# Designs tried in a protein design chat: VHH binders against FERM domain-containing protein 4A (FRMD4A). Part 26

Target 1, 303 residues: FERM domain-containing protein 4A (FRMD4A), of Homo sapiens (Human) (q9p2q2r20to322)
Amino acid sequence: RRCQVHLLDDRKLELLVQPKLLAKELLDLVASHFNLKEKEYFGIAFTDETGHLNWLQLDRRVLEHDFPKKSGPVVLYFCVRFYIESISYLKDNATIELFFLNAKSCIYKELIDVDSEVVFELASYILQEAKGDFSSNEVVRSDLKKLPALPTQALKEHPSLAYCEDRVIEHYKKLNGQTRGQAIVNYMSIVESLPTYGVHYYAVKDKQGIPWWLGLSYKGIFQYDYHDKVKPRKIFQWRQLENLYFREKKFSVEVHDPRRASVTRRTFGHSGIAVHTWYACPALIKSIWAMAISQHQFYLDRK
Key: E = the ipSAE of ESMFold2; O = the ipSAE of OpenDDE; V2 = 0.75 times the mean of E and O plus 0.25 times the DockQ between their complexes.

## First folded at step 12 (VHH; framework vhh_sonelokimab_d1)

Design u1 (from t8 with S99T; at its last look DockQ between E and O 0.70; V2 from the best seeds 0.58)
Fold by OpenDDE, look of step 12:
Structure u1 (fold): chain B 303 residues (1-303), chain A 127 residues (1-127)
Amino acid sequence: as target 1 above (303 residues)
Amino acid sequence: DVQLVESGGGLVQPGGSLRLSCAASGFTFSSYIVGWFRQAPGKEREFIGAISGSGGSTYYAVSEKGRFTISRDNSKNTLYLQMNSLRPEDTAVYYCAKTEYDIIYKIGGRTLYMDVWGQGTLVTVSS
């Protein structure tokens, strides 16, 4: 089957995928285009009919996944799958560059919540990385139009494009003398401080039918208000979890809760255990399940 | 109505073996994780082990690995606990239970959340 893999550097790979090809093998192939050694942070994903991003399972064949029934090639995305606290823990420059490209893309696509002023600062680092030191106002304005540096939402929040450009220029002038590498590191330092960075969000409902966001990250499983992805309402760290459960349209976590001293009639086993349950369509629940397991494994591997 | 009924308990000498059974009714047995617990007098109920709906995966408490074996026969709607090398400290009421789920990812080794319990069967290990 024909597949198109979108890479983080905006290249597209056209492939004819054979029935026996494993997702792991495809990842290896894609990684080779970047001379990437640290493959464990990355994955290949596709968008389903609902617009949700689904990760390929590495131990499965590529064509065993439920791709949308559309005419044309299957569209796949090469992206960071497992985030980390800091790029300083990465061993290879190629990996760092890909994390940078991934972050840049996420910001531009408005997948990460960012204040406008922070966006302008980040834009200045994109300029420093791509073009070097500040040259002139005219050149910077021209370059900003060509670079994925200013998300549409940030532009809409201000009175004019010129205002936004001026703010970027103000930050950019301060970066004089920074190397490309320094610009990347500084960019990532800011991005890594953002509360929505490195979180995989899933729209779910509780038992009462109230909508929530479920966030999976290197820190654990977080529950957010549907209108606020920044401040979690509930935090379940990986070390606090006893079990993950799955059935049809139901995903549950069992957590050690020191506050629950009372053995309810239903939990005759261990004092201080609570179960939290979320609901979604079966496809999404499967996605949540798969990601939760893999994320936990990633957590263990780094411990 | 969902029911679980344990059987096979009794008096056994130290070093002996015993096989417990749990008969399930009122639900699709093969679709749920089921397991065994025990409670000694004056102690909290403790997790022994569980088995997935298909029977392809088993989970045991760390303390019970190797001595106890859990199995199931989905055609008979029955869960089993094979206990070998029994000790006086194994004296307890043994309970079978079911979960609300068919798939589990085990992180810790201490317990499982169960939604339905049997009445239990007494096992006494004494010389």
Scores: ipSAE 0.644, ipTM 0.852, lowest interface PAE 0.4, mean pLDDT 93
Fold by ESMFold2, look of step 12:
Structure u1 (fold): chain B 303 residues (1-303), chain A 127 residues (1-127)
Amino acid sequence: as target 1 above (303 residues)
Amino acid sequence: DVQLVESGGGLVQPGGSLRLSCAASGFTFSSYIVGWFRQAPGKEREFIGAISGSGGSTYYAVSEKGRFTISRDNSKNTLYLQMNSLRPEDTAVYYCAKTEYDIIYKIGGRTLYMDVWGQGTLVTVSS
């Protein structure tokens, strides 16, 4: 079967995938193109028929995954699956550069919401990394057309493309003399501080039908008010959790709550246990389940 | 009316064996995880193990020493607990229970959250 693997540098790898090929082998092939040794942060993803992102399971064959039934090549994405607090934890420059490319892609595709002024500053680091020091306004305007620096939402919030370009130029002029490596570090420092960076968000509802965001990361499972992805309403760190539960349209977490021990002592098996449940369509619940297990395993591997 | 009814308890000598049964009614038995707990005199309830709806996965308490085996027969809507090499410490009321869920991922829990409980069956191991 024909597959297109979208790489983080805007290139596509066109492949004829045989039925025996394991997802791990495909990841290894893509990783070799980047001389990537720290493969544990990365995965290969696809969009299912319901529009939700799914990750290839490395121990399964590529073609055994539930791809959309449309004709044509299977579209796959190589990207960061497991985020960390800072690129300073990464051992190899190849890994750092892929995290940088991934962050640029997330911001350009508007997967992370950022203020326009932050976008303009980030774009200046993109220019410094790709092109070196500022030389002229006309060169910058040409370069910005070729680079994934200005997401559409940032352009729409302002009176013109020229206005946005001028704001970028203002930041860029201040960067003369910075190395490519320093520009990457400065870019990532800003992105890593953004509240929505590194969190996998899922739109869910509680039993009463009230909408929430459920966020999954190496830190745990977070519940957010639907209007506020920044500050969680409830935090479930991995060390606080006893069990995860799954059925059709619901996902639940079980927490030991010492304040409830005296209330539940009258019934067997309920000694201070609290269960929190969220609902979504079966495809989304399946995605939440797979991500929660993967994130917990990543948490264990880091300890 | 969801019901779980345990049977097969009784008096047994140390080293003996018993098989407990749990008859289920009022729900689609094969769609839910079911399991066994026990409560010895003066002690808190203890998780023994559970089994997936299909019977393909079993989940035993870490403390179990391999003397107990959980199985199910979905054609008879019945959950079983085979207990071998019984000791006086196994004297307890044994409870059948079900969850509301198909799949469990254990992080650190010593027990499981159960939706419905049976009335229990007494097992006495005479020393």
Scores: ipSAE 0.443, ipTM 0.728, lowest interface PAE 1.5, mean pLDDT 87
ESMFold2 (binder alone), look of step 12: mean pLDDT 79; pTM 0.803

Design u2 (from t8 with L112F; at its last look DockQ between E and O 0.66; V2 from the best seeds 0.55)
Fold by OpenDDE, look of step 12:
Structure u2 (fold): chain B 303 residues (1-303), chain A 127 residues (1-127)
Amino acid sequence: as target 1 above (303 residues)
Amino acid sequence: DVQLVESGGGLVQPGGSLRLSCAASGFTFSSYIVGWFRQAPGKEREFIGAISGSGGSTYYAVSEKGRFTISRDNSKNTLYLQMNSLRPEDTAVYYCAKSEYDIIYKIGGRTFYMDVWGQGTLVTVSS
């Protein structure tokens, strides 16, 4: 089957995928285009009919996944799958560069919540990385139009494009003398401080039918208000979890809760256990399940 | 109505073996995780082990690994607990339980959430 893999550097790989090809093998192939050694942070994903991003399971064949029934090649995305606290823990420059590209893409696509002023600062680092030191206002304005540096939402929040550009220029002038590498590191330092960075969000409902966001990250499982992805309402760290459960349209976590001293009729065993449950369509629940398991394994591997 | 009925309990000498059974009814047995717990007098109920709906995965408490074996026969709607090398400290009421779920990812080794319980069967290990 024909597949098109979108890479983080905006290249597209066209492939004829054979029935026996494993997702792991595809990842290896894609990684080779970047001379990537640290493949464990990355994955291949596709968007389903609802717009949700689904990760390929590495131990499965590529063509065993439920791709949308569309005419044409299957569109796949090479992306960071497992985030870390800091790129300083990465061993290879190629990996760092890909994390940088991934972050730029996420910000530009408005997948990460960022204040406008921070966006302008980040844009200045993109300029420093791509073009070097400040040259002139005219040149910078021209370059900003060509670079994925200013998300549409940030532009809409201000009175004019010129205003936004001026703010970027103000930040950019301060970066004089920074190397490409320094610009990347500084960019990532800001991005890594953002509360929505490194979180995989899933739209779910509780038992009462109230909508929530479920966030999976290297820190654990977080529950957010549907209108606020920044401040979690509930935090379940990986170390607090006893079990993950899955059935059809139901995903549940069992956690150690020191506050619950009372053995309710339903929980026989250890005092202080609570179960939290969320609902979604079966496909999404499967996605949540798969990611939760993988993320936990990633957590263990780094411990 | 969902029902779980334990059987096979009794008096056994130290070092002996015993096999418990749990008959399930009122639900699709193969679609749910089931497991065994025990409660000694004056102690909290403790997890022994569980088995997935298909029987492909088994989970045991750390303390019971190797001595107890859990199995199921989905054609008979029956859960089993094979207990070997029994000790006086194994004296307890043994409970069969059903989960709401059919798939689990085990992180800790201490407990399982169960929604339905049997009445239990008494196992006494004494010389």
Scores: ipSAE 0.594, ipTM 0.822, lowest interface PAE 0.4, mean pLDDT 93
Fold by ESMFold2, look of step 12:
Structure u2 (fold): chain B 303 residues (1-303), chain A 127 residues (1-127)
Amino acid sequence: as target 1 above (303 residues)
Amino acid sequence: DVQLVESGGGLVQPGGSLRLSCAASGFTFSSYIVGWFRQAPGKEREFIGAISGSGGSTYYAVSEKGRFTISRDNSKNTLYLQMNSLRPEDTAVYYCAKSEYDIIYKIGGRTFYMDVWGQGTLVTVSS
């Protein structure tokens, strides 16, 4: 079957995928295109019929996943699946480059919440990385049209494109002499400080039907008010968790709170534990389950 | 009604063996994780082990050193605990319990959430 793998540099890799091909083998093939050795941070994803991102399970065949029913090639995305605190932990320049490209894509597609003033500074690092030192206003305006630097929301918040371009130029002029590598590091330093960076969000409900965001990352499992992806309402770090539970439309986490532990004669039930439960359709719950296990395994491998 | 009834407790000498049974009713037994816990006098409830609905996955507490074997017979809706090489510190009320889930991923593994509990059966290990 025909597949298009969208790469992080806006290119597409056209492939004929045989029924026996494992998702890990596809990842290896895509990684070889970039001479990428640190493959553990990356995955292959697709958007399901409900608009949610799903990740290929590396031990399953590519064509055994539930792709949207449409004509044409299966559309797949190569992107970062497992985030880390800082690119300083990465060993290879190829990996750092891909994290940078992934971050630029997330900002441009508005998948990460960013104030427009921060966007202008980030755009200056994009220019420094791609084009080197500032030369003239006219060159910068031309370059900004060709680069994924200014997301639509940032432009809407200001009176003109020219105003936004001038703000970028102001930042860019200060970067004279900064190397390509320094620009990438500075860009990533800002992005890595953003609250929504590195979090995989899932739309869930509690038992009463109240909607929440559930965020999964290397830090653990986070619950957010539906209207606030930035500040979590509840935080479940991996080291605080005892068990994860799964059944049909339910996903639950179990925590042990030593401050609540007590011993009494003939006591039934659980002392000093709490269980938190969220609901979604079975397909989404399975995706949450797979991501949670994968993120915890990634956490263990780093620890 | 969901119901769990333990049996098989009693007096046993140190080094002896005992098999506990838990009869389950009121739910599709094969669809749920079930397990064993115990509570010694003055102690908090202690996880012993759990077994998946199909019986394909078993979990044992870290403190258990292969002396106890958990099993289930889904055709008879019965959970078992085989206890060997019993010691006086094994004296406790033993409870069977049912989870509301069929799949678990253990992170810490020191606790185990269960939604229905049996009444318990007393095991006394003394000479």
Scores: ipSAE 0.441, ipTM 0.741, lowest interface PAE 1.4, mean pLDDT 87
ESMFold2 (binder alone), look of step 12: mean pLDDT 80; pTM 0.819

Design u3 (from t8 with I103Y; at its last fold request DockQ between E and O 0.82; V2 from the best seeds 0.77)
Fold by OpenDDE, fold request of step 20:
Structure u3 (fold): chain B 303 residues (1-303), chain A 127 residues (1-127)
Amino acid sequence: as target 1 above (303 residues)
Amino acid sequence: DVQLVESGGGLVQPGGSLRLSCAASGFTFSSYIVGWFRQAPGKEREFIGAISGSGGSTYYAVSEKGRFTISRDNSKNTLYLQMNSLRPEDTAVYYCAKSEYDYIYKIGGRTLYMDVWGQGTLVTVSS
């Protein structure tokens, strides 16, 4: 089957995927295009009909996944799957570069919540990285149109494009003399401080039918208000969890809660254990399940 | 109505073996995780082990690994607990339980949440 893999540097790989090809093998192939050694942070994903990003399971064949029934090649994305607190923990420059590209993409696609002023600052670092030192207002304005630096939402929140550009220019002028590497590091420093960075979000409902966001990250499992992905309502760190469960359209976590006051279902026989349950369509629950397990394993591997 | 009925309990000498059975009814047995727990007098109920619906996966408490074996026969709607090398400290009421879930991923794994319980069967290990 024909597949198109979108890479983080905007290249597209056209592939004819054979029935026996494992997702792991595909990842290895894609990684080779970047001379990437630290493959464990990355994955290949596709968007389903609902717009949800689904990760390929590495131990499965590529064509065993439920791709959307669309005409044409299957569109796949090479992205960071497992995030870390700081790129300073990465060993290779190639990996750092890809994290940077991934972050740029996430910001531009509005997958990460960012204040407009921060967006403008980030845009200045993109310019510094790509073009070097500030040259002129006209050149900068031209370059901003060509670079994925200004998300649409940020533009809509201000009176004019010119205003946004001026703010970027103001930040950009301050970066004079920074090397490409410094620009990348500084960009990532800002992004890594953002609350929504590194969180995989899933739309779920509780038993009462109230909508929530479930966030999976290197920190644990978080529950957010549906209108606020920044401030978690509940935090379940990996170390607090006893078990994960799922059945059909139900995903549950069993946690050790030292505070007796939890209205949650207490397990028989153990004081301080509560079960929290969320609901979604079976496909999404499976996605949550797979990601939760893999994220936890990643957590263990880094510990 | 979902029912779990334990059997096979009794008096056994130290070093002896015993096989417990749990007969399940009122639900699709092969679709659910089932497991064994025990509670000694004056102690909290403790997890022994569980088995997936298909029987392909088993989960044991760390303390019980190797001495106790959990199995199931889906054609008979029966869960089993084979206990070997029994000790006086194994004296307890043993409970069969059903989970409401199909899949489990253990993190801390000290226990499992179960939604239905049997009445239990007493096992006494004494010389």
Scores: ipSAE 0.838, ipTM 0.915, lowest interface PAE 0.4, mean pLDDT 94
Fold by ESMFold2, fold request of step 20:
Structure u3 (fold): chain B 303 residues (1-303), chain A 127 residues (1-127)
Amino acid sequence: as target 1 above (303 residues)
Amino acid sequence: DVQLVESGGGLVQPGGSLRLSCAASGFTFSSYIVGWFRQAPGKEREFIGAISGSGGSTYYAVSEKGRFTISRDNSKNTLYLQMNSLRPEDTAVYYCAKSEYDYIYKIGGRTLYMDVWGQGTLVTVSS
């Protein structure tokens, strides 16, 4: 079966995938393109028939996953699945560069909410990394049209492209002498400080039908007001949790109460335990389930 | 109505064995996780183990050390607990319980949340 793997540098790897190929073997093939040894942070994703992002399970065959039934090649994405606090914890430059490419893609595709003033500063580091020191306004304006530096939302918030370009130029002029590596580190330092960085968000509802965001990361599980992905309303760190549960359209977390005395949490046989439940379509609940398990396993591997 | 009825309890000598049964009715038995708990005199209810709807996955309490085996027979709507090498400390009321879920992922894993409980069956281990 024809597959098209979208890489982080905008290239595509076109493959005829044999039925027996494991997802881990596909990841290994893509990783070799980048001389990537630290593969544990990355995965191969696809969009399912319901429009939700899913990840290939590394111990399964690629073609056993539920791809959309549409004609044409199976479209796959190589990207970061497991985020960390800082790229300073990464051992290899190849890994750092892939995190940088992934972050640029997330910013450009507006997957990370970011203020336009921050976007202009980030764009200056993109220029420094790709082109070196500032030379002229005209060269910068040309380069910005070609580079994925200015997402549409940032451009819409201001009266002209030229205004945005001028803001980028002011930041860029201050960077003379920065190496490519310094620019990557400075870019990532800003992105890593953004509240929505490193969180996998899922649109869910509570039992009353009120919409929420559920966020998953190596830090735990987070519940956000639907209009505010930045500040979580509830935080469930992995160490606070007893179990995860799911059935059909519901996903639940069970919080361990070390005091064992709360009357609101007391049930027959479950002293002090509280269960929190969210609802979504079955496909999305399965995606949440798979991600939550994967994120917890990643958390344990780093302890 | 959902109903769980335990049987097979009684008096047994230390070192002996017992097999407990739990007859389930009023729900699609094979679609839900079911499990065993116990409550010794003066103690909190304690998780023993649970088993997936298909019977393919078992989940034992971290404190359990291999003397107890959980199984199910979906054709008979029955959950079993085989208890071997019984000790006086195993004296308790043993409860069958049903989860409202079909999948569990353990993090702390010292207990499970259950929504329906049986009345219990007394096991007394005494010489």
Scores: ipSAE 0.663, ipTM 0.832, lowest interface PAE 0.5, mean pLDDT 88
ESMFold2, look of step 12: ipSAE 0.607; ipTM 0.801
ESMFold2 (binder alone), look of step 12: mean pLDDT 80; pTM 0.824
OpenDDE, look of step 12: ipSAE 0.629; ipTM 0.856
ESMFold2, fold request of step 20: ipSAE 0.637, 0.622; ipTM 0.809, 0.802
ESMFold2 (binder alone), fold request of step 20: mean pLDDT 80, 80, 80; pTM 0.821, 0.826, 0.824
OpenDDE, fold request of step 20: ipSAE 0.828, 0.822; ipTM 0.911, 0.907

Design u4 (from t8 with S31D S54K; at its last look DockQ between E and O 0.77; V2 from the best seeds 0.66)
Fold by OpenDDE, look of step 12:
Structure u4 (fold): chain B 303 residues (1-303), chain A 127 residues (1-127)
Amino acid sequence: as target 1 above (303 residues)
Amino acid sequence: DVQLVESGGGLVQPGGSLRLSCAASGFTFSDYIVGWFRQAPGKEREFIGAISGKGGSTYYAVSEKGRFTISRDNSKNTLYLQMNSLRPEDTAVYYCAKSEYDIIYKIGGRTLYMDVWGQGTLVTVSS
């Protein structure tokens, strides 16, 4: 089957995927285009009919996944799958560069919540990385139009494009003398401080039918209000979890809760255990399940 | 009505073996995780082990690994616990339990959440 893999550097790979090709093998192939050694942070994903991003399971064949029934090639995305606290823990420059590209893409696509002023600062680092030191106002304005540096939402929040550009220029002038590498590191330092960075969000409901966001990250499983992805309402760190459960449209976590006295009714055996349950369509629950397991394994591997 | 009925308990000498059975009814047996627990007098109920709906995965408490074996026969709606090398410390009421779930990812080794319980069967290990 024909597949198109979108890479983080905006290249597209056209592939004819054979029935026996494993997702791991596809990842290896894609990684080779970047001379990437640290492949464990990355994955291949596709968007389903609901717009949800689904990760390929590495131990499965590529064509065993439920791709949307659309005419044309299957569209796949090469992205960071497992985030880390800091890129300083990465071993290879190629990996760092890909994390940078991934972050830029996420910011530009408004997948990460960022204040406008921070966006302008981040844009200045994109300029420093791509173009070097400040040259002139005219050149910078021209370059900003060509670079994925200013998300649409940030532009809409201000009175004019010129205003936004001026703010970027103000930050950019301060970066004089920074190397490309420094610009990348500084950019990532800011991005890594953002509360929504490195979180995979899933829309779920509780037993009462109230909507929530479930966030999976290197820190654990977080529950957010549906209108606020920044401040978690509940935090379940990986070390606090006893079990994960799955059935049809239901995903549950069992957590050690020191505050909970002996739950007399349903849980016989250990004092201080609570079960939290979320609901979604079966496809989404499967996605949550798969990501939760893989994220936990990732956590263990780096502990 | 969902029911679990344990059988096979009794008196056994130290070093002996015993096989417990749990008959399930009132639900699709193969769709759910089932497991064994025990409770000694004056102690908390403790997890022994569990098995997934299709029988593809088994989970055991760390303390019981090697001596106890859990299996199921979905055609008979029956869960089994094979206990070998029994010790006086194994004296307890043994409970069969059902989970609400069919798939589990085990992180800790202490317990599983179960929604339905049997009445239990007494196992006494004594010389």
Scores: ipSAE 0.730, ipTM 0.869, lowest interface PAE 0.4, mean pLDDT 93
Fold by ESMFold2, look of step 12:
Structure u4 (fold): chain B 303 residues (1-303), chain A 127 residues (1-127)
Amino acid sequence: as target 1 above (303 residues)
Amino acid sequence: DVQLVESGGGLVQPGGSLRLSCAASGFTFSDYIVGWFRQAPGKEREFIGAISGKGGSTYYAVSEKGRFTISRDNSKNTLYLQMNSLRPEDTAVYYCAKSEYDIIYKIGGRTLYMDVWGQGTLVTVSS
């Protein structure tokens, strides 16, 4: 059973996976490629038949997951699954570098919304990390064509590629003498401050069919207007939650809210308790469930 | 329609035992979590325990010191509560309830959300 594991540096690891291989063993194999010791932040993901991202469960066999029925190898992705407040809490440089690669990939692939002026500054740190100090405009323009520094949306917002390149050069010239490590730290400091960083978003609907984003992270569960992934409409921190519930196409959280006397006829006697429910296809609800449990366990482990 | 009917309540002396039953109808009993609650006079409703349909996994309130056991018989669509070593403070109306869910992950809560409730059966522990 042929698998392609897409790595964080846009390369692929081709391998034959035996039916008995556990997902944990595959993660260990991929982690060894990077000399990674702090494996707890990472996972292996795939896109299911409905187009949604799922994570391999470490205690299950790789081939027991519900992969798309397509010819060719099973496509897998090695990614950060559990984000933290700052890379300053990471113990090993290998881990920090993988977080940096993950962040660059997310921004380049437009998985994180970033203002174009911030993109230009981030691109300057990418250049400093990869190439060292500024030498000439011609070299920078060549390097920017080869590096995953300027997402398509940032380029479309401005009159020309040259304009964008000039803006990057302005930032880059200020970085003279900055070490590779300093550039990584400065890059990550900016990315970690972005509101959309570190949140796993899921497209869900309420009982009325109105679409929302549901965001999951070590901080809790967040509900966002479908047009605004930045500012949550509702915030459910882990300490506020009593239970999570799951069945088929629905996922619910139970909170204690003393400011709200919300009781249904069937649930009388539940004073100050509110249940919030979201709907999606069964595959997506299973993904939300697995992520919520994993994020809560990660929260507990770090308390 | 979904119905839950408790039975087996009554008057019992301290130290005695009772077995409560809850007859379920109108839904696929084995697909849902069912459980027991009680409400003593003047008190809030209190979670006792619940049992999953498929695996038979039980979830008990922390306050239960092993005197009560929950079981189910899916062939008879019946939930049971065996209560031993009864005390006067166990005097309450006992309710069975059904969740609309089949899987629960507990975070900090001491109770569970339920969507259908029985009418209750009175248990009185007194000499």
Scores: ipSAE 0.524, ipTM 0.764, lowest interface PAE 1.1, mean pLDDT 87
ESMFold2 (binder alone), look of step 12: mean pLDDT 79; pTM 0.816

